# Designs tried in a protein design chat: VH-VL binders against q0aze0. Part 36

Target 1, 268 residues: q0aze0
Amino acid sequence: MKIILVNNRFKENTEKKAQEIAGQLSALNVEVIIDNGLDEPYAGTVDFIMVLGGDGTMLRAARRYGQRAIPVLGVNMGTVGFLSNIEINELAEYLPLILREEYSLEARMMLEVAVFQQQSLLTRVFCLNELLLRSNSPRMLSFALEISGQKLEPYRGDGLIVSTTTGSTAYSLSAGGPIADPQLDAFIVTPVASHIINKRPLVVSPEREISLHLLEEREAIIGIDGQIKMDFGAENRVLIKRAPHPLLMVNLKAKPFFTSIDRSLQRQ

## First folded at step 2 (VH-VL)

Design p2j (framework fv_patritumab)
Fold by ESMFold2-Fast, scan of step 2:
Structure p2j (fold): chain C 268 residues (1-268), chain A 122 residues (1-122), chain B 113 residues (1-113)
Amino acid sequence: as target 1 above (268 residues)
Amino acid sequence: QVQLQQWGAGLLKPSETLSLTCAVYGGSFSDYYISWIRQPPGKGLEWIGEIDHSGSTNYNPSLKSRVTISVETSKNQFSLKLSSVTAADTAVYYCARGIEYSGYDLEYFDLWGRGTLVTVSS
Amino acid sequence: DIEMTQSPDSLAVSLGERATINCRSSQSVLYSSDNKNYLAWYQQNPGQPPKLLIYWASTRESGVPDRFSGSGSGTDFTLTISSLQAEDVAVYYCQQYYDTPLTFGQGTKVEIK
């Protein structure tokens, strides 16, 4: 059995815990690869991915490995989050179940994002939460949105979010989007704090293809899961569609989504 | 017919908080937004800010640190609060309805309240 | 911010004659994708709130008399009253809604000569 441990190298507690867990797994005759985010993703075959940290670390793991159809377990290091399944102090209890493959999997849709310059593909990236198009200057953006070849009325404002249902509680929520059951597959299209109000969030089929491009020369960026940023200009176009594979999240412990989100909203 | 009715305190001392209410009668609220616009005596019009039915707001940057616009959806009432008033805040204050166009909120005003004169005087 | 400048500040016109008011924006309020000018005109009688006359630079609001017309594009706009009537004595304001903060011109006072 080969397991990837994904951690954040700059957090001393996570680094030490990763090494400790790697030692425990090696003692059980499990091969361990540590991914701290600096190198290219491990290219070899692995059986399981264990993410040590909060939601940000899980988002990185999903971008790097989510398309490989490998079980991914989120192990929380004490920070409240939505993407972890068990706490670090519970890991020893659940290790035997992991090694015997005694768990269920929950499929979470992902986005495929392709950015073009004119007719050339610049980059193709996958993400779990969302793509954000936003202005990088005081001027609002003018941009075109097409959904499956249907051209909508032009948008004017600070930007737009295209989110998965998993991402409904991330930036989309902050921008006024709906809270979505993560067991549903859908795109949520949410305007960002627009100067022109009453552009409503849209919930559309995950079979739709979404395209965006600027109608005027403006400074803009696209953001992926809040972690990757790229300049976006009038010569660029982005295509967004359902990724070929969902992220396969390990479920060892029942996590009541609606109770968790309700509790989180009460803290605001 | 849709009507806007507004009320609030007309005389304030410097440093007090201005509080005005605008009520929408007779029409749908979901297709509109409400702006507050003021006019000092003998001067032109200044936009203060706007709000939709969900409570989403946009404020004039020159007033943003002092202004709060809120909505009580169950009553179709919109309130304007402006803190730390000075003599420069003496004006007639209007609420006005923005218009909807093809899923867009457009910020020209087809319906206005009667106006409330607010005087800030020591 | 987009600054709106009107000219003249005041205008005296004989009853039945044409009145012309100009409005200039500090940047274009023409949106190239929909080819619309985000410009409105208002009439304000003493002691009353402003009343919408024109939107999209040239579209007359329902109930507004035919003698009122708007023209122009980009940064230069005109409100024309083809035959001034006594009830048209008022202050007129242009407004851009291309960008926030929404801004108005300083106003043009129309008087009978």
Scores: ipSAE 0.000, ipTM 0.380, lowest interface PAE 19.1, mean pLDDT 84

Design p2k (framework fv_patritumab)
Fold by ESMFold2-Fast, scan of step 2:
Structure p2k (fold): chain C 268 residues (1-268), chain A 121 residues (1-121), chain B 113 residues (1-113)
Amino acid sequence: as target 1 above (268 residues)
Amino acid sequence: QVQLQQWGAGLLKPSETLSLTCAVYGGSFSDYYISWIRQPPGKGLEWIGEIDHSGSTNYNPSLKSRVTISVETSKNQFSLKLSSVTAADTAVYYCARLDYGDSFEPHFDYWGRGTLVTVSS
Amino acid sequence: DIEMTQSPDSLAVSLGERATINCRSSQSVLYSSDNKNYLAWYQQNPGQPPKLLIYWASTRESGVPDRFSGSGSGTDFTLTISSLQAEDVAVYYCQQYYDTPLTFGQGTKVEIK
């Protein structure tokens, strides 16, 4: 069995724990590859991916490996989050189940984001939560939204979020979007501080293609999962569609989504 | 409560650069944009361009090659520069506040008094 | 660019009578998503900057007398002064704020007959 252990080498306690876990896995005849996020993704075949950290580390793992149809387990180091399944102090208890492949998988849709300059593809990335278009200044944007060839009336405001259902509890929630069951496949299109009173969040089929471009020259950015930022100008266009493969998240322990989100909304 | 005060050189020779300043007193400076609008004697109004407090600008395409609008955020001052002036640039120049703050109502709610700029030899 | 055209260029109206000014845009300034017309009206007295009267085609600015009203939609707009007073002698301008560059009509001079 070959396992990728995703961690952040520059977080002191996480690096020590990763080395300790790698030793434990090696003692069980498991081959371990450590990915600290700074190097290129491991190119070889692997059987399982274990992510040590919070939601941010899981988002990075999803972008690097999510399209390979490999089971991914989030192991939390004590930070509350939505994407981890077990705590680090529970790993020893669940490790036999992992090695025997005695777990269920939850498929989470991902976005494929392609950014163009005129007619040329500049970059293609995958993400688990959302694509954010926002102004890089207080100035509102004017931009065009097209859904499966249907051109909507222009948007005016601070920006727009195109989110997966997994991302419904991330930035889309903060912008006034709905809470979505992560088992549902859909795009959620949420305006960011729209100055047009009747612009509402849209919930659309995951089979649709969404495109965005600016209608005037502005300093804008495209944000991916809150981690990648790219300049976006009037000469650019972005195309968003469902990624070919969902992220396969390992479920070893029941985490009730609705009661968890309900509790988080009670806190100020 | 909100007041726009403007100043700058009113007499220019052809080919010189026009330089005007607008200072905003009162109100929150994060809530608005400052536009420059000119009016030749006896004629109508022409929008020159706008700037917000981050320095983001929009210019009238007919003037874009000659116009620069800038902001000095520490002083809440906005400046207009128009290069290579000719007699056709003789006009009263106004700064005006365009409000995008409390509600989407992009109309000019406060205007400066105006500065007469005359271009002659 | 959106071209704004006013009519008439000037009009003379007796005190207490109704004054009507028309404004046409070269393309619609009605934004279908919010169902609002991005159209404003300004009053300008000699030697003074313009003063906002009406925005969203028909919403009166605070402090503006109720004898001023705006109407119309899409490309055809009207400013009405129901009972002209001496202080209403001025030049009136329509303005679109649907798109940049922001554009104004050529102006309508209102005089007492």
Scores: ipSAE 0.000, ipTM 0.375, lowest interface PAE 18.6, mean pLDDT 84

Design p2l (framework fv_patritumab)
Fold by ESMFold2-Fast, scan of step 2:
Structure p2l (fold): chain C 268 residues (1-268), chain A 123 residues (1-123), chain B 113 residues (1-113)
Amino acid sequence: as target 1 above (268 residues)
Amino acid sequence: QVQLQQWGAGLLKPSETLSLTCAVYGGSFSDYYISWIRQPPGKGLEWIGEIDHSGSTNYNPSLKSRVTISVETSKNQFSLKLSSVTAADTAVYYCARETYYDYLSGEPYMDVWGRGTLVTVSS
Amino acid sequence: DIEMTQSPDSLAVSLGERATINCRSSQSVLYSSDNKNYLAWYQQNPGQPPKLLIYWASTRESGVPDRFSGSGSGTDFTLTISSLQAEDVAVYYCQQYYDTPLTFGQGTKVEIK
């Protein structure tokens, strides 16, 4: 059995704990690869991915490894969030179940994002939460939105978010999008709108393709999961589709989504 | 907690390439832009450019043909290269951190600054 | 580019007295959609890097004394030091972050009279 431990190098406690866990797993004849986020993703085959950290660390793991159809377990290290399943102080209790493969999996849809310049593919990335299109200054953008070849009336505003249902509680929520059951597969299209432009969020089939391009000469960015930024100009086009594989999240412990989000909204 | 450390060659001849490095210690490096700013002796501040963790850059148009900013993610280091230097490029060069990613705030303000590196171009 | 102009270039003020520095932008740095002014103020002591004092035109950075305040909107901005102290002898810069390239004012040197 080969396991990747994903952690955040810049949190001292997660580095120490990753080393401790790697030692314990090695003693049980498990091969361990540590991914601290600074190097390229591990290219070899693995059986399981354990993420030590908060939601941000899970988002990184999902982008790096989510398309490989390998079980991914989120282990919370004292941060608030929605993507971890167990706490670090519970890991010893659940480790025997992990090694015996006695757990269930929950599939979470992902986005495939392809950015083009003219007819040439510049980059292809995957993400768990969302793609954000916004200005690289506070200036309003004018842009075209197409859904499965259907051209909508031009958008004018600060930007647009195309989100998974998992991402419905992230940036899309802050921009006025709906809260979605993460077990549903759908794109949520949420405008980052100016006060004058009253566009509504759209919920569309995950089978649809979404295309975006600028209608005016403006400097903009494409943001992925709030962690990756790419320049986006009038010669660029982005195509968003459902990713080929969902992220397979390990479920060792029941987490009631609706009561968790209800509690979080009252605190915010 | 977050600190920026700078280094690089301080003495250059006209036509050479200026090369400086800025290392970020502490915090999440993927949450920030890093800017380079310079200050000629006795004069004001001039923005050179910015870069984020993904390598996305914006440059001051007045310097764009000569400047390259890059990131080495494995070392958490950011580099500034300025080609074809002249005496007018003599300045203290600073790296500075811009605030956390915020899709509503565009070009953010600079809250943490490195100590600066004096670069002198002899003539 | 957005040009930032400060006045005066230098200012001599007695200890305990009010110091006022003005900054003007060549175009508005008020974004109508969020009603924020994309303007910051920095303090630079001799031999030191700049230090952030104020952002969003009027929000004081954590750890900055209450005697510093920022005001203004659109194109006209003011930094006020209500009661000048010895450690406030420095050069002060305004900066816009509304659009790239990011631009600074030419600086205002504050001295004790």
Scores: ipSAE 0.000, ipTM 0.413, lowest interface PAE 12.7, mean pLDDT 84

Design p3 (framework fv_patritumab)
Fold by ESMFold2-Fast, scan of step 2:
Structure p3 (fold): chain C 268 residues (1-268), chain A 123 residues (1-123), chain B 113 residues (1-113)
Amino acid sequence: as target 1 above (268 residues)
Amino acid sequence: QVQLQQWGAGLLKPSETLSLTCAVYGGSISSYYISWIRQPPGKGLEWIGYIYYSGSTNYNPSLKSRVTISVETSKNQFSLKLSSVTAADTAVYYCARLTDYDILTGSYGMDVWGRGTLVTVSS
Amino acid sequence: DIEMTQSPDSLAVSLGERATINCRSSQSVLYSSNNENYLAWYQQNPGQPPKLLIYWASTRESGVPDRFSGSGSGTDFTLTISSLQAEDVAVYYCQQYYSIPWTFGQGTKVEIK
């Protein structure tokens, strides 16, 4: 068995715990690859991915490894979050189940984001939460949204979010989007500070393609999962579609999504 | 606590390429932007550009044709290259971290600065 | 580009007296949606890098003494030092981060009378 341990090198307790866990797994005849975010993703075949950290570390793991159809377990290191399943102090209890593959998997859709300059592909990235188009200055954008070949009336405002259902509680929520069951597959299209009165969030089939481009030259960016930033100008176009593979999240412990989010919102 | 250490370049001749390195210590390189700013002797500050961990850049249009900012994640380092230098490029060059970047609203300032590197372009 | 103009270019103030520096932008740096001004102030002591003092026009950076305050909105901004101390002898720069390229004022040199 080969396992990738994904951690954040710059959190002292996380790096120490990663080394301790790697030692324990090696003693059980498990080969361990440590990914601390500094190097390229591990290119070889692996059986399981264990993410040590908060939601940010899980988002990074999803972008690096989510398309490989490998089970991914989020292990919380003391940070409150939505993407971890067990706490670090529970790992010893659950490790035998992990090694015997005695767990269930939850499939979470991902986005495939392709950025073009004119007709040339500049980059292709995957993400678990969302793509954000926003102005890189406080000036309003004017931009075109096309859904599966259907051209909508132009948007004018600060930007647009295209989110997965998993991302419905991230930036989309902050911009006024709906809370969605993460077990559903859908795109959520949420305007950011639109100047058009009737622009509302849209819930769109995951089989559709979404295209965005600027209608006038502006300083804009594309943001991916709140962690990657790319410049976006009038010569650029972005195409968003459902990624070929969902992220396969490991469930070892029941996690009450709706009561958890409800309590979080009441606390403000 | 994050610290920025910078080095490189020094004395250059006209037409050469300026190369400076900014190394990040004590924090995650994957969560913020690094900006480059220069200051000619006895003059004010000029923003050169910034880079995010992913490699996404934005440059001052006045320098865009000559400037490249890059990141080397394996070393936690950012680099500035400025080609075809002239005496007008003589300045102290600073790297600085953009503070508390919010992707919806942007950063509000530069809170951690390197010590600066004096670059002299002699005839 | 947004041009930033400071006044005066230099200012001599007695210890304990109020120092006032003005900054004018060629276009508004007020973002109407969040009602924030994208304006910062920096202090630069000789031989040192700039230090962030104020952001969002009036928010004081952590560790900056209470005698420093920022005010203004849109195109007209002021940095005030309520009671000048010897360590405040420096060059002060305003900066807009409303649009790229980010631009600085030409600087105001504050010295003791």
Scores: ipSAE 0.000, ipTM 0.394, lowest interface PAE 17.8, mean pLDDT 84

Design p3a (framework fv_patritumab)
Fold by ESMFold2-Fast, scan of step 2:
Structure p3a (fold): chain C 268 residues (1-268), chain A 123 residues (1-123), chain B 113 residues (1-113)
Amino acid sequence: as target 1 above (268 residues)
Amino acid sequence: QVQLQQWGAGLLKPSETLSLTCAVYGGSISSYYISWIRQPPGKGLEWIGYIYYSGSTNYNPSLKSRVTISVETSKNQFSLKLSSVTAADTAVYYCARHGTYSSSWFERYFDYWGRGTLVTVSS
Amino acid sequence: DIEMTQSPDSLAVSLGERATINCRSSQSVLYSSNNENYLAWYQQNPGQPPKLLIYWASTRESGVPDRFSGSGSGTDFTLTISSLQAEDVAVYYCQQYYSIPWTFGQGTKVEIK
């Protein structure tokens, strides 16, 4: 069995814990690859991915490895997150189940984001939460949204978020989007500070293709999961569709999504 | 609609290797596991092993030394090889899918089954 | 290994009457962390592959008639056919998927009396 341990390069306690866990797994004849984010993603065949840290670390793991259809377990190191399943102090209890593959998997849809310039593909990335189109200056953007060939009336404002259902509790929530059951596959399209009074969040089929482009030359950026930024100009176009493979999240114990989000919103 | 089609060897001699193939149509290959299950004539069901499209496998310990399950993702095909066969390996062999294509959870119960392939091992 | 034992081995029931099949596991198949029983029931007609009826001990598969129901928890499970129809003549198998190797009961043959 070969496992990737993904940790946060900027947290010393997480790096030390990753080394400790790697030693324990090696003693059980498990081959361990440590990914602290500094190098290219491991290119070889892997059986399991263990993410040590918070939601940010899980988002990075999902972008690097999510399309390989490998089980991914989130292990929380401190503050409760939405993408972790067990706590670090529970790992020893669950490790035998992990090694025997005695767990269920929850599929979480991902976005495939393709950025074009003059119909040439510039980049293709995957993400778990969202793509953000945002103005990088005090000036409002004017942009076009097309859903499966259907051209909507122009948008004017600070930007737009195209989110997965998993991302419904991330930036989309802050921008006024709905909370969605992460077990549903759907795009959530949430305007950011729209100047047009009747532009509301949209929930659309994951079989749809979403296209965005600027109608006027402005300083804009595209953000991916709040971690990657790319310049976006009027010569660029983004195509967003459901990624070919979902992220396969390991479920070792029940985690009640709705009661967890409800408690977070009530700040209890 | 999901459909499992299977084919392979019918008659084998003792010591030969059994080779069967299962092709899955109508579902995303990443959304399910494939198991092989056998049934000797007039008897009950025995689970052989599973494979996930990533190549991850798990086998019945009683058969582990003789069994290999593999996947060819470009063809959406799953294969079973069982080495050193004996008369005790005579059975109908089924491929079966775990869970449903529309499920957000992968389950370990078998919702779709192939038609079965009779394998007879005789001198 | 978890051994699955069904009772009876065969059952003769009149059309429209209740049929009850029992399944016992040698160890609990209840997973305490999610409070789910890792147990399924299948129907097999001669010459055909098994067909899923019930999973998670009591959840009926889509398209399965409501006369089929599953109950029980831990080590003792029951499949009930509330009003036996002619097409229900088959062999029924329980399966645990709690622990590898996944194991099946020996089967219960249901016939018309």
Scores: ipSAE 0.000, ipTM 0.396, lowest interface PAE 19.1, mean pLDDT 84

Design p3b (framework fv_patritumab)
Fold by ESMFold2-Fast, scan of step 2:
Structure p3b (fold): chain C 268 residues (1-268), chain A 124 residues (1-124), chain B 113 residues (1-113)
Amino acid sequence: as target 1 above (268 residues)
Amino acid sequence: QVQLQQWGAGLLKPSETLSLTCAVYGGSISSYYISWIRQPPGKGLEWIGYIYYSGSTNYNPSLKSRVTISVETSKNQFSLKLSSVTAADTAVYYCARDTGYTYGKFYYYGMDVWGRGTLVTVSS
Amino acid sequence: DIEMTQSPDSLAVSLGERATINCRSSQSVLYSSNNENYLAWYQQNPGQPPKLLIYWASTRESGVPDRFSGSGSGTDFTLTISSLQAEDVAVYYCQQYYSIPWTFGQGTKVEIK
């Protein structure tokens, strides 16, 4: 069995903990590859991905490995989040189940984001939470949104979020979007500080293609999962589709989504 | 409904490589593991290893240096290779369905479907 | 490795009588989080592959007669045949699937007295 152990070396003691866990797994005849985020993703075949850290580390793992259809387990090492399943102090208890492959999998949709300059493809990336289009200056944006070739009335404001259902509790929530059951596949399209009073979040079929482009020359950026930033200008357009493969998240213990989000919102 | 058929060379000389094939009929090979088990004449069962459709394997440590299990997805076939055989490797070799995947769940609950077995004899 | 030991090596039981086979593991095969024992029982008739009888220590496989039952927890397990029939003459094996490598007991031969 070959496992990628994904960690964030910039968090306290994460590198040391990754080495300790790698040693434990090696003692159980498991081959371990450590991915601390600094190098290119491991190119070989693997059987399982263990993510040590919070939601941010899971988002990076999903972008790097999510399209390979390999089980991914989130192991929380600190702040509680929505994408981890077990705590680090529970790992020893759950290792036998992991090695026996005795767990359920939850499929979480991902976005495929393609950025063009005129007719030329500049980049293609995948993400688990959302794409954010926003102004990179004090000036509001004027931009066009098309859904499966249907042109909507122009948007004016600070930006737009196109989110997965998993991303409904991330930036989309902060911008006024709905909380969605992550078992559903849908795009959630949420305006950011729109100057048009009747612009509401949209929930659309994951079979739809969404495109965005600027109507005026402005400084803007495209953000991916809050971690990747790309310049976006009037010569650019972005196409957003459902990714070919969902992220396969490992479920070792019941983590009730609705009671967890309710508790989180009540504390805020 | 799921059926396992197995075949391969049954007579080997010491130092040769044992090669056996197991074919899956009646079900998706992506939904379970295939284990290989052997049984020397008049003795008990010994687990050799398992493989998942993705090529993921786990081997009995006692055989790990000599054993390779592989999958050919285009043919729905699994193969077992055991190198440097000796008389101690004389046994009936079985392939078996080991674990299931149901509605996003992986589980281990024993080996419920077995091939008929292939007798391998190692003699000079 | 988890070592599985069965007792007795062989037993002779009259038709209609109770047969009891014991299996001991060198360490616990009970997983605390789901309270399940990772223990299976197999029946092997002469010239045939093993047939799964019991999994999770006490869950009977579909199609297996109700005279077969499994019990026990942790390290000590029992397979019981409540009323032995002629077709039950076979070798029986316990197996743990708690930890790699999977390991089997040495087998118990059941014969008619």
Scores: ipSAE 0.000, ipTM 0.393, lowest interface PAE 18.2, mean pLDDT 84

Design p3c (framework fv_patritumab)
Fold by ESMFold2-Fast, scan of step 2:
Structure p3c (fold): chain C 268 residues (1-268), chain A 122 residues (1-122), chain B 113 residues (1-113)
Amino acid sequence: as target 1 above (268 residues)
Amino acid sequence: QVQLQQWGAGLLKPSETLSLTCAVYGGSISSYYISWIRQPPGKGLEWIGYIYYSGSTNYNPSLKSRVTISVETSKNQFSLKLSSVTAADTAVYYCARLKGSYYFPLGYFDYWGRGTLVTVSS
Amino acid sequence: DIEMTQSPDSLAVSLGERATINCRSSQSVLYSSNNENYLAWYQQNPGQPPKLLIYWASTRESGVPDRFSGSGSGTDFTLTISSLQAEDVAVYYCQQYYSIPWTFGQGTKVEIK
């Protein structure tokens, strides 16, 4: 068995624990490839991906490896979150099940984001939670939203979020979007501080294509899963569609989504 | 280990075009974002722009109208052109590798070229 | 643009003593979605290009001595050299990579007394 162990070298606690786990796996005749985010993604074939860290580390792993149709397990390192399945102190208990491939998989849709300058593709990236378009100054943005060729009335405000259902509890929630069952495939389109009354979040078929562009020169950025940022100007256009493959998340332990989110909302 | 070697004309007159080249050794440029950063004598650092091997660029808005960064993959080289130079463009110019994810640069610089002093004077 | 301000502009520290450099950003460089600070530190020795010391505010680059450490979050950051050595005489720069254009502090010159 060959496993990629993804950790966040940028968090010292996580890196130290990753080295310990890699040693234990190697002692069990598991070949381990460590990905700490500093180099290009591992290009070879692997059987399993184990992500050590919080939601941020899982988002990076999904971006790097999510399109390869390889099982991905999130192992929480002590921070609260929605993307891990087991806690680090449970790993020893569940490791035999992992090695025997005795687990179920849950498919989570991802976004494919393509950024253009006029007709030229600047970049293409995949993400698990969302794309955020936001103003990079106190000035309000004016921008166009098009859904599968249908041009909506212009938006005016601080920005827009295009989220997966997995991302419904991340930035979209903070901006007033709905909580969505992660088992559903849908885009959630949530305005950020819209100045136009009655601009509501939209729930859109995952078969649709969403495009965004600025209607006037402003300082704006697009953010991907809260981890990647790039400038977005009036010459840029972004195209968002469902990624070709879902992220295949490993279920070793039942995680009741609705009771978890209900408890979270009661506390916050 | 990545090595960046840079060169170009160091002496320019006002209104001329600055042209610098950066060559990558120790790896294929297909894995790199290359950035240009400048430092006027005795002053701090100013980011100019970056390019990915595919030709995708991003520029400092303050310089965007005068700057072009290009890549020549067959030679493993990146080039910087800055038009309409003035004395304010006198600086040491560095090429540097951006640490990046596969699709986007992360925004910090882990390998730097040795620098090329460009002097603009009449 | 995000403005980066360092303090002090220069400091003189005896060999073996602690050196502390501060960096303040005009707006937060903490991305709340991933809880990461988009902040790096560089060392520039006389006549040489800058060298990366710290990224993500507190992560030390490979090969950098453990006497260098970074701390802080949001708008206030600190680079600490726990026991200054002769080769640490340099100018130090902080850099934000939260928002383009990426911007650097004005620099802090560290000298031995």
Scores: ipSAE 0.000, ipTM 0.382, lowest interface PAE 19.9, mean pLDDT 85

